# Designs tried in a protein design chat: miniprotein binders against a2bj90. Part 10

Target 1, 235 residues: a2bj90
Amino acid sequence: MSRSARRKTSALNTVLRVVEVFASIQGEGPFTGTYSVFVRLAGCNLRCPFCDTRYAWSLEAGKPLGVEELVEEIARYEPSLVVITGGEPLLQRHPLNSLVEGLESLGLRVQLETNGILPAPARDEQLWRVYHVVSPKDVPVRVPGAKLHPSWVDYARATGRAWFKFLVANEQHVREVAEYVAKLGIPRSRVYIMPLTPEKLDMKELLELHSRIASLAVKWRLNFSPRLHLLVQLP

## First folded at step 3 (miniprotein)

Design lb1
Fold by ESMFold2-Fast, scan of step 3:
Structure lb1 (fold): chain B 235 residues (1-235), chain A 115 residues (1-115)
Amino acid sequence: as target 1 above (235 residues)
Amino acid sequence: SDELRELSEEVKKIAEEMKKLIEEFRKTGDLELLKKFMELAYKLIEIALEALDLAEEAGDEELIERIWELVERIFKAMEAAKKALENPDDPEAIEEFIKLAEEVIEYLKKLIEKL
């Protein structure tokens, strides 16, 4: 058997369950506006009421893709940023570290989107070296079963490679976020608030919501994340 | 390895707690116990991922496959628990959760014995 064929048949060592791979603009968080390739991994350990990607909840929603094939596919887009999202990508932690190693070897910048329930990377993981946007689900839109793992706060302080992004609908939500991050010792400079967007808003309503939440970010001295892809009608 | 043995002891404790929770849930129908099951399931996934790293370092392909099968079973039980929490009056959802949770516990016992 050739090396390539042998690697492709290593189903559980170097295989990820992938829902979709596509090029777009990062619409959220600290890298808003960056030309990116999105890799949506299957499986999620939460069932958020306002989830936009319910189709990715099941592990069976993803097709098995070898890490090397996925790295080659991503590289063809020549992205400024690779966004690994899901579901919850840390559910596939072992092959995810292999993917990150492959992407890092090509000099590609990697950002992980995670709900933060599973532990932050350890120092000996490839994931330790990449950027993380953590979206806690215990505040303010409290999801049953969701608890931020405390190691994420330590990781953010130690590396400067994690930010915390919260969905907010009103000023009371912002107040709850401010209290939460103060209690956990999360620096305000690493906190983003983002509009909680209902399923069906017209463009005028969407812009008005963005304006309101951005104004609250200024008032509360927090960073603002738009949902830029929604405003410019990209995936 | 010594590390795998330590993780096996943690897994055994979690399996025993899960079994106790499911037995109590069968008796009381207390949905709060499903939330506690979810907390143990998250911890179990954390341990499974640590065990997966150790199995990879050891080149133990069979153990890697078994651990990944465990993760899939845990995830299905968690999905069923969430569905039962959202549909508390659906006896099919509740029974499906109990069945999948018991399958996770049984799988864990067999996996630990082979370590």
Scores: ipSAE 0.005, ipTM 0.236, lowest interface PAE 10.2, mean pLDDT 82

Design lb2
Fold by ESMFold2-Fast, scan of step 3:
Structure lb2 (fold): chain B 235 residues (1-235), chain A 115 residues (1-115)
Amino acid sequence: as target 1 above (235 residues)
Amino acid sequence: SDELRELSEEVKKIAEEMKKLIEEFRKTGDLELLKKFLDLAEKLYEIAWEAIELAEEAGDEELVDRILELLERIDKAYEAAKKALENPDDPEAIEEFIKLAEEVIEYLKKLIEKL
């Protein structure tokens, strides 16, 4: 059986378009500072003007990799956390569930990063059992076409395995985030605000921005996410 | 390319088979037809991946984006078919599947016309 013929047998459940696999430190969210392997999947259903990973927008940016092969590659790094990101990884939902199953069978902790436009996992999905960091693009910087699927709030309440992370540049953005999460009934303990970093900040400017946003997090009683990898110059 | 034209012909056949399956399913409620739909969706998914590689070689970024949208629609219909198979007594699950499957068929027709 050739690779192409094997792929034909179970295309929806066994092959992912992968942009890159690399080891780094998780720089963002509730697992900041964790030794991680990042798996960037191709394809995205948004075109955010502030996007740092425009190279992953198209499915063509990814190379086809079998789930079993990808699990073996990830396992070689012996990570404390596997971060599955993209584009939007839920666009490849069926093979993603198979990947998660393989990773969990090895006892690996998995975190998905998603824009939350597509529905949250159902109870019968492997994805139901892993961690999710949801980055809504409804607020504060509105992206056309972006709307958080309401099932993510229900999933967060039911499982305690979802957090909501928002890019903010100033206090008005934080106010809008606070209003948004209150309206949806998202507990503040599940909310992170993170600096919206323009291209070409020097290290002093980057640190000053982090300090300002962290101060706003304290003022508004929200959690703070750094962009630690930027501060320590890791990918 | 000539290869894209060949894949387009294959997609036309799959779209027509899907249409016939959904029409038959509306009449009979035969769950075996949902399994056949899943098989056709898997074939369509594979063809979409091949079409993306050919569209890349041709420099057709717009076509790649349209195929990405097709993949999203296929995934939704596939999930709905699976849910309907697991909950055959749930009329809402059945109706959601039919709706999403018909949306895939309609999108395919529009996409093919532009090739």
Scores: ipSAE 0.000, ipTM 0.181, lowest interface PAE 18.1, mean pLDDT 82

Design lb3
Fold by ESMFold2-Fast, scan of step 3:
Structure lb3 (fold): chain B 235 residues (1-235), chain A 115 residues (1-115)
Amino acid sequence: as target 1 above (235 residues)
Amino acid sequence: SDELRELSEEVKKIAEEMKKLIEEFRKTGDLELLKKFYELAIKLLDIADEAFELAEEAGDEELIERIEELWDRILKAMEAAKKALENPDDPEAIEEFIKLAEEVIEYLKKLIEKL
């Protein structure tokens, strides 16, 4: 029997590379305000200039954790929502499906945050049954390599379990988002715009930015996502 | 075993698809091909993990070592693909990816021949 790194390496369907696990309030998207446990997976297939979590970009930034151990750790928090984020969680697709299976067996609600470059879940994946917030980076902030996979639009229509969340700084960005979602046939009810927050804004500036983007959401008949955790100073 | 034979057939198919993608990429520079390579690499990691469990059950220490080496090579190629995708104008990042991807493909061919 091996108890070395080799045993950990062989457990790709039962081991995830995890950067951090912590309890907070979901500050973004359709579940804003929900008591949540955040699981940040390592690795990302983009290098966004505005990224707040650059420390998670490398797969090697994550420590190997067994799926069963991770499920037990998450369950101890007794969360209303488990938020699986990253990096890009779908880079660890196989063990991620196993994690989702374990969490669902405990009756826990699961939400993934993904950049949407990799394909949407297939019907035979556990991931098919959970919620997804897709954050395209090809519009309005054009990140190299960030093309949305077309299967996400079909998944959203088929399941009603995906929303699309866009970072915006001004009305021109909102216009570009509106044109993009219209072209792809994404219902406006599935679309959120969220403030693109520069580093080092004071609280008054942060609130003013939120107010401006929220007003644009009303004007353009789109949903608004705050960054609530920033406003209430939570992680 | 029948399970190991079935996995070997899937690995052979993936290696052939990867080879075609890298040959096309060398000719076209089309970054969409890097994304397709990345998707195949994820599938290959899953297959490698299943093969490792079967090799461990069979007590095949040589196969275990080869699968662990494959796993490491796949992860390095995936990281290089990400860097190349984000730095398309950097010839060093592009060439590093091609090198690592070709090493994965070559390693797979040798592994399949011995199964």
Scores: ipSAE 0.000, ipTM 0.160, lowest interface PAE 17.4, mean pLDDT 81

Design lb4
Fold by ESMFold2-Fast, scan of step 3:
Structure lb4 (fold): chain B 235 residues (1-235), chain A 115 residues (1-115)
Amino acid sequence: as target 1 above (235 residues)
Amino acid sequence: SDELRELSEEVKKIAEEMKKLIEEFRKTGDLELLKKFMRLAWKLIEIAREALELAEEAGDEELIERIYELVRRIYKAMEAAKKALENPDDPEAIEEFIKLAEEVIEYLKKLIEKL
C-alpha cells in the first residue's frame, strides 16, 4: 500500500563520505589533460608529510551523500572522466562499488587514485572494471605503514587497468623506483614518475623541476607525469 | 526476522570482541589493538548496511534512524583511532578514542536489546 511509497531511501547501504566534488582537468598520470569531475572521499590510512589534502584525512571531513544523489551531481558536469580520489577511497570500498556501478550505467569512464595499501579489486567487484592509478608511498618517499599490497601487481597484469605513479625529487629516487618495479615485476610501460613538489615554488621553479624530472624519465625509460593543474593554476 | 536475528548475533559477537579489545588496550597501551578495532569497525559497517536493507523492507523507520546513528558513531570512533595511532604519546587523543569506542559498544548493546 501507500506505506511502501513513503519508505526512506537506503542511503547507508550506498552512502559515501564526500569532501568535495568539482570539475577540472586531470593534471596527472595516464589521463593528463582530460576534462574530469573529481570526487574527493574522506578518510586516509596514511599521513604523508608532503600531502596537499590534509583536510581530507578525517572521515568526519566528509558529508554523507547517497550514491544516487552523487551520481546525479557528477552527471550534471558531463565529464569525459570521473576521478575518485581522497584520502584513500578504498576505505569506503562497498559504497564505492555501488557508485562505480551507477557511473558505468551512464557510460562514464572512472579512474580511482589509491595508495595501494588495501587489496586490489576482486573479479566480482564493480571496481574490477575501472582504471586505477596506484601511488605507492613505500618507495622512494618511505612513508611509515605504506607497504604496497602485492595483489595490485597481479591486478595490473590481469586487467591492464592499473598504473603505478611515484613521487620523485632527484635521480637517486628514480634509481630506487627502477629497482623497486624490477623486483616486483611491474612493466616499465605502467610506471610514471612525477615531481615531488615542495609547498611553495614560484612558476619558474615549478617548470624547472618538471623539466628535470621529465629528463630523468627519458634517461631511465619510464613514463613522466606532470602536475599540469599546478602549471596552469587549476584546482 | 530470522535474518535480523542472525545479524543481531554477529553484532553481539563483534561488540564483545570490541569490549575485550578496549579493556586490553587500557591495560597494555598496545597500538596494534587499535588496528584490530578498525577491522571490527568495518565489519560492523557492512552488517549495518545489511540491517538497513532489511529495515527498509519492513518499513521500520525508527530502526532505519538508529542504524544511521550507529554508522555515524562508528566513523567517529575510527577517526579517533587514526588520531591515536598518529599521536601515541598524546593522552588526550588516546582518551578520546577510548571514550568514542565505548560509546559505540554501549549503543550496540542498546540497539540489540530492541531487536
Scores: ipSAE 0.000, ipTM 0.131, lowest interface PAE 16.7, mean pLDDT 82

Design lc1
Fold by ESMFold2-Fast, scan of step 3:
Structure lc1 (fold): chain B 235 residues (1-235), chain A 115 residues (1-115)
Amino acid sequence: as target 1 above (235 residues)
Amino acid sequence: SDELRELSEEVKKIAEEMKKLIEEFRKTGDLELLKKFMELAEKLIKIAEEALKLAEEAGDEELIERIRYLVELIEWAMDAAKEALENPDDPEAIEEFIELAELVIEYLKFLIEKL
């Protein structure tokens, strides 16, 4: 974002549009099982058919909240991890860097969830110093308009602070992911496959899907991410 | 549908012009291209407002949200262009503009595909 106010709103670059803030357990990715505070930012640059958080798609779904106020609210939860998600959090890049600076000043660990369409952090950004879970939508799920920015591979190689998490439903999807990451030069140690969960599964079906995808992760020598919050019925 | 398809054709022309301007700007750094981008962006906002009225009349909530998001992206890109023009020696301001401009172009292509 620029430092000037937006044409329709006078939101400053130290204000974030926030959909919700809540405590839960991180259910996905490399920090699965961690007591976390989730900060869901408004706005998304994609319209994924399988999206679980369609209520965050609109930028106007978020309430304006000052960075300082948000830092204080997060700190009251005393989290082991702050997960900044959305929508697409990098749409609010400038105030995000300010938020990260505030959180790091308190010694809090920060993880960003991003679709990777926008460029990876530059070395002079506060975002350079935090963890990123990148969820590309161009493979295998093929969302229109989705394309991983190549700078994310360079960022992962330079920092060791990015992982790539892919939604998969079957072995063909895993094969496509394996080919994709090989072509981009992404190490297998940085790659997670995660079950693509249809809108309604009973607990038995959900567990069976997790088992099948985990078995494929072993076969293809990739990391497995559960959707733990779904299995334990947390938000 | 016919009205939206006609607007879609105008949007496609503007998106192609924007793409060419950004490609040229990456090569030359010519700030005059940012002014041309802003002129195209203003035309897009006017078209988006017409499309929004049609979507509201049709009660298409999903299309309303997509058009509103497009307008927000365009406004962000225009603000970034103004910041880059005011601070031409600031590489951060220039990169933020390019990032947002490319996002606008990608989102336009996505919306056009749906029409």
Scores: ipSAE 0.000, ipTM 0.191, lowest interface PAE 13.3, mean pLDDT 82

Design lc2
Fold by ESMFold2-Fast, scan of step 3:
Structure lc2 (fold): chain B 235 residues (1-235), chain A 115 residues (1-115)
Amino acid sequence: as target 1 above (235 residues)
Amino acid sequence: SDELRELSEEVKKIAEEMKKLIEEFRKTGDLELLKKFMELAEKLIKIAEEALKLAEEAGDEELIERIRELVDYIELAMELAKDALENPDDPEAIELFIDIAEYVIDYLKELIEKL
């Protein structure tokens, strides 16, 4: 029986609501520096105070695109990595599985960015076979409605295809992350801390913040994620 | 408008009733409360559809977007309630439903205050 819930999508289950598709360099997480195509899906199940993509919150912000059409558009970029992000991509789970199937048929590597509120993929889903970067919003700042689904920890251990990425501003945030991942049994090797960047930082301040958070990552034995696209001024 | 104000008052009553249902469900685990929640959610969708028509007539693009987002969250909460009812012994399904239901209630409260 279903253990997961999701927002209904198109009746065809072959249509995704897409906000934007663009080529850039993956600036964050385990694939930092990779030439990527970003697919931003519409809809989100959170309203984070620090969200920089508020324009994607509504499903109505996305235009309906057929899975086959979207696969062809992505393929034209010849990417090393396809990053599926949003909003919350798992809100469009059924057509998302079809998209992943199409991309895998072309030999393309896929990474999903998710807030982890909805369940991790089941073994019979196409999504079970791709990479996931989970950004819990439980810590260090609690967002209303944000609770990591425990299946993500099991998925990470079973597959080695999930990592957990946390925005941090100071050492107290890092301590809270360390306690959180220890409590849930998330291996430190699967954890990234990333600078929480205020809007008005100049380049020198941005680099200094990266340096401070990276130093904390070393001290606490966690992985460090830059926000490389901000440092090199890419989208 | 007077119509929008009346809808806002109706939504406030439903949100408060939903809050009580979820608080009671946390204490008792009574699955009948989830069915009542789904009934209230269905009523909210109908009210939201009426509010959407009024927002469209007024040309209020921000309100249109917020109402559509609300409908999306209500539909998600209903799907989660259905999953919890089908898997009553699964603590993960129950916890996920409660978290999203509480978020929907908070979202309703915030939206009402902006009207």
Scores: ipSAE 0.000, ipTM 0.181, lowest interface PAE 13.6, mean pLDDT 81

Design lc3
Fold by ESMFold2-Fast, scan of step 3:
Structure lc3 (fold): chain B 235 residues (1-235), chain A 115 residues (1-115)
Amino acid sequence: as target 1 above (235 residues)
Amino acid sequence: SDELRELSEEVKKIAEEMKKLIEEFRKTGDLELLKKFMELAEKLIKIAEEALKLAEEAGDEELIERIRDLVEIIEFAMEYAKLALENPDDPEAIEDFIEWAEEVIELLKILIEKL
């Protein structure tokens, strides 16, 4: 652990604005099916039209919790994976590094979910050592103002600890994703496509959408992420 | 509103000025530039408070949330500028501030574009 990472956490009150903490199964990305504790941090730097967690957009939506208190709460679940999500967790970057330090000291595996607008971790951050699922919002759904920071590609190559997850509704979206990742030099092995689910699909529609996007993943030689929690009706 | 547009344009101008201060600070290491950054950040918070009142009068809940998030991010940048000023001979404290300030400036551009 670097001294710089510890200094960053000591410069601020080690308090995070937390919307919710709950146990579930990771339904998305490379760790699909893992027993996890989800920590949803408040605040977001985007206002995506398809966002299903709009209640987390404001920092004021979060309850202030001390890092030590939060680590103890998470540990009581005895999770195989701690998923830190939001909003955008990197908005609370410095107390987040402190949280990660506490969780890793207990031997807990940590995954961060981020929109990738803010830079990837530096080598001296605790965040350098954990897993990252980056969901760029500049393609294919194109949220205005959203641009993947180029440092995420370098971080993925240097560490092997980042994957890129894209919401897709149809084959044109998959084509745009394929072109995007090729242009940036992101290996296909690090790319997941995931169904873009409208709010009011019944179970049959949800299964059909998953089947269609999975078939496209095979066709385009990309990884597929389900939204497993929606299929099995977990939070 | 025209008034909100004027505030948004002033915020954009201040953000660009902050960016130039950080670029100059990277080249010179002049701590007086960090003090100027702090002064601009304080001015930016005051403008955000004015924009918040207009958003509240308009009943625009999304804009209210965006402005409040913006204030919080500016406060984070100020915290790290203060740490750098208190530890001027520590290269890690200086580096932490620069990294954070650059992240904040990029976020300000994104949020301003959406106002």
Scores: ipSAE 0.000, ipTM 0.146, lowest interface PAE 18.0, mean pLDDT 79

Design lc4
Fold by ESMFold2-Fast, scan of step 3:
Structure lc4 (fold): chain B 235 residues (1-235), chain A 115 residues (1-115)
Amino acid sequence: as target 1 above (235 residues)
Amino acid sequence: SDELRELSEEVKKIAEEMKKLIEEFRKTGDLELLKKFMELAEKLIKIAEEALKLAEEAGDEELIERIRRLVELIEYAMRAAKEALENPDDPEAIEEFIRLAEWVIEYLKRLIEKL
């Protein structure tokens, strides 16, 4: 379906396919430590081998929920931040814009987490006005089909509301990220590196991995994102 | 409308053909059947685009949303088919495709019942 066809859909009766809604602490990115409500939308356009939310890959894994009903549910938590994640939230682009409109009307701060394959928001979208953490999967993790859309760099430059968060396992990955962002003209101030966590790390291993990646962030003059929720055993 | 009823009949035939392909794929593991599923999915997207235009002309907001959701689900099933074709020895990729394909078929049946 084209973007034009999606944009013609009525906002009044829009429905999102939602996997889960829960309160937690944002464990990642520029808003780490913030009391947040997480809205996990169904569906993803990638099949990352390291994905920890495979249950959200299918659009049908989500229950249909009206935008107005979802806004009301989120508001009951009284969050400092609404984190819209998924699979890939931009696959439900039109009803997502309606959700953002509803949340902003209540004065709620919104952060979208996206793989960045689909285009960045246009100026006439409600999504233009919220925060975006873009997690490219083409570098360094090389997921097939995961090319970052170039409009995200333009959006970040124009708005100052996008950051780029990269999964890294070692210094070679950090070097590849540094080269990638330099080539695209992404400022270091907008770049986060985050530990790529393999299955079944114990707490000591998890802390050691965090320490190693954080040290590399200092060495390469990039920002560091923990996975705080894993360290404090929250969802 | 009469045009929507005609499209509904074509969608019903495609859904039944998809069902037969998936049943055969479960029995044989023949990857050529995934390619045929993708061809049917592409035809279904074109029919959905035509149905969307008719729904927009009629001002049927509920039908517009249902058709849009269907297109998204079909695109996911097609990506899963591609992943399974590229990784034929991965049982998870195969099972994910089968699951999504069956959900497309179920969604189509429910949509047809409301037309």
Scores: ipSAE 0.000, ipTM 0.115, lowest interface PAE 19.1, mean pLDDT 82

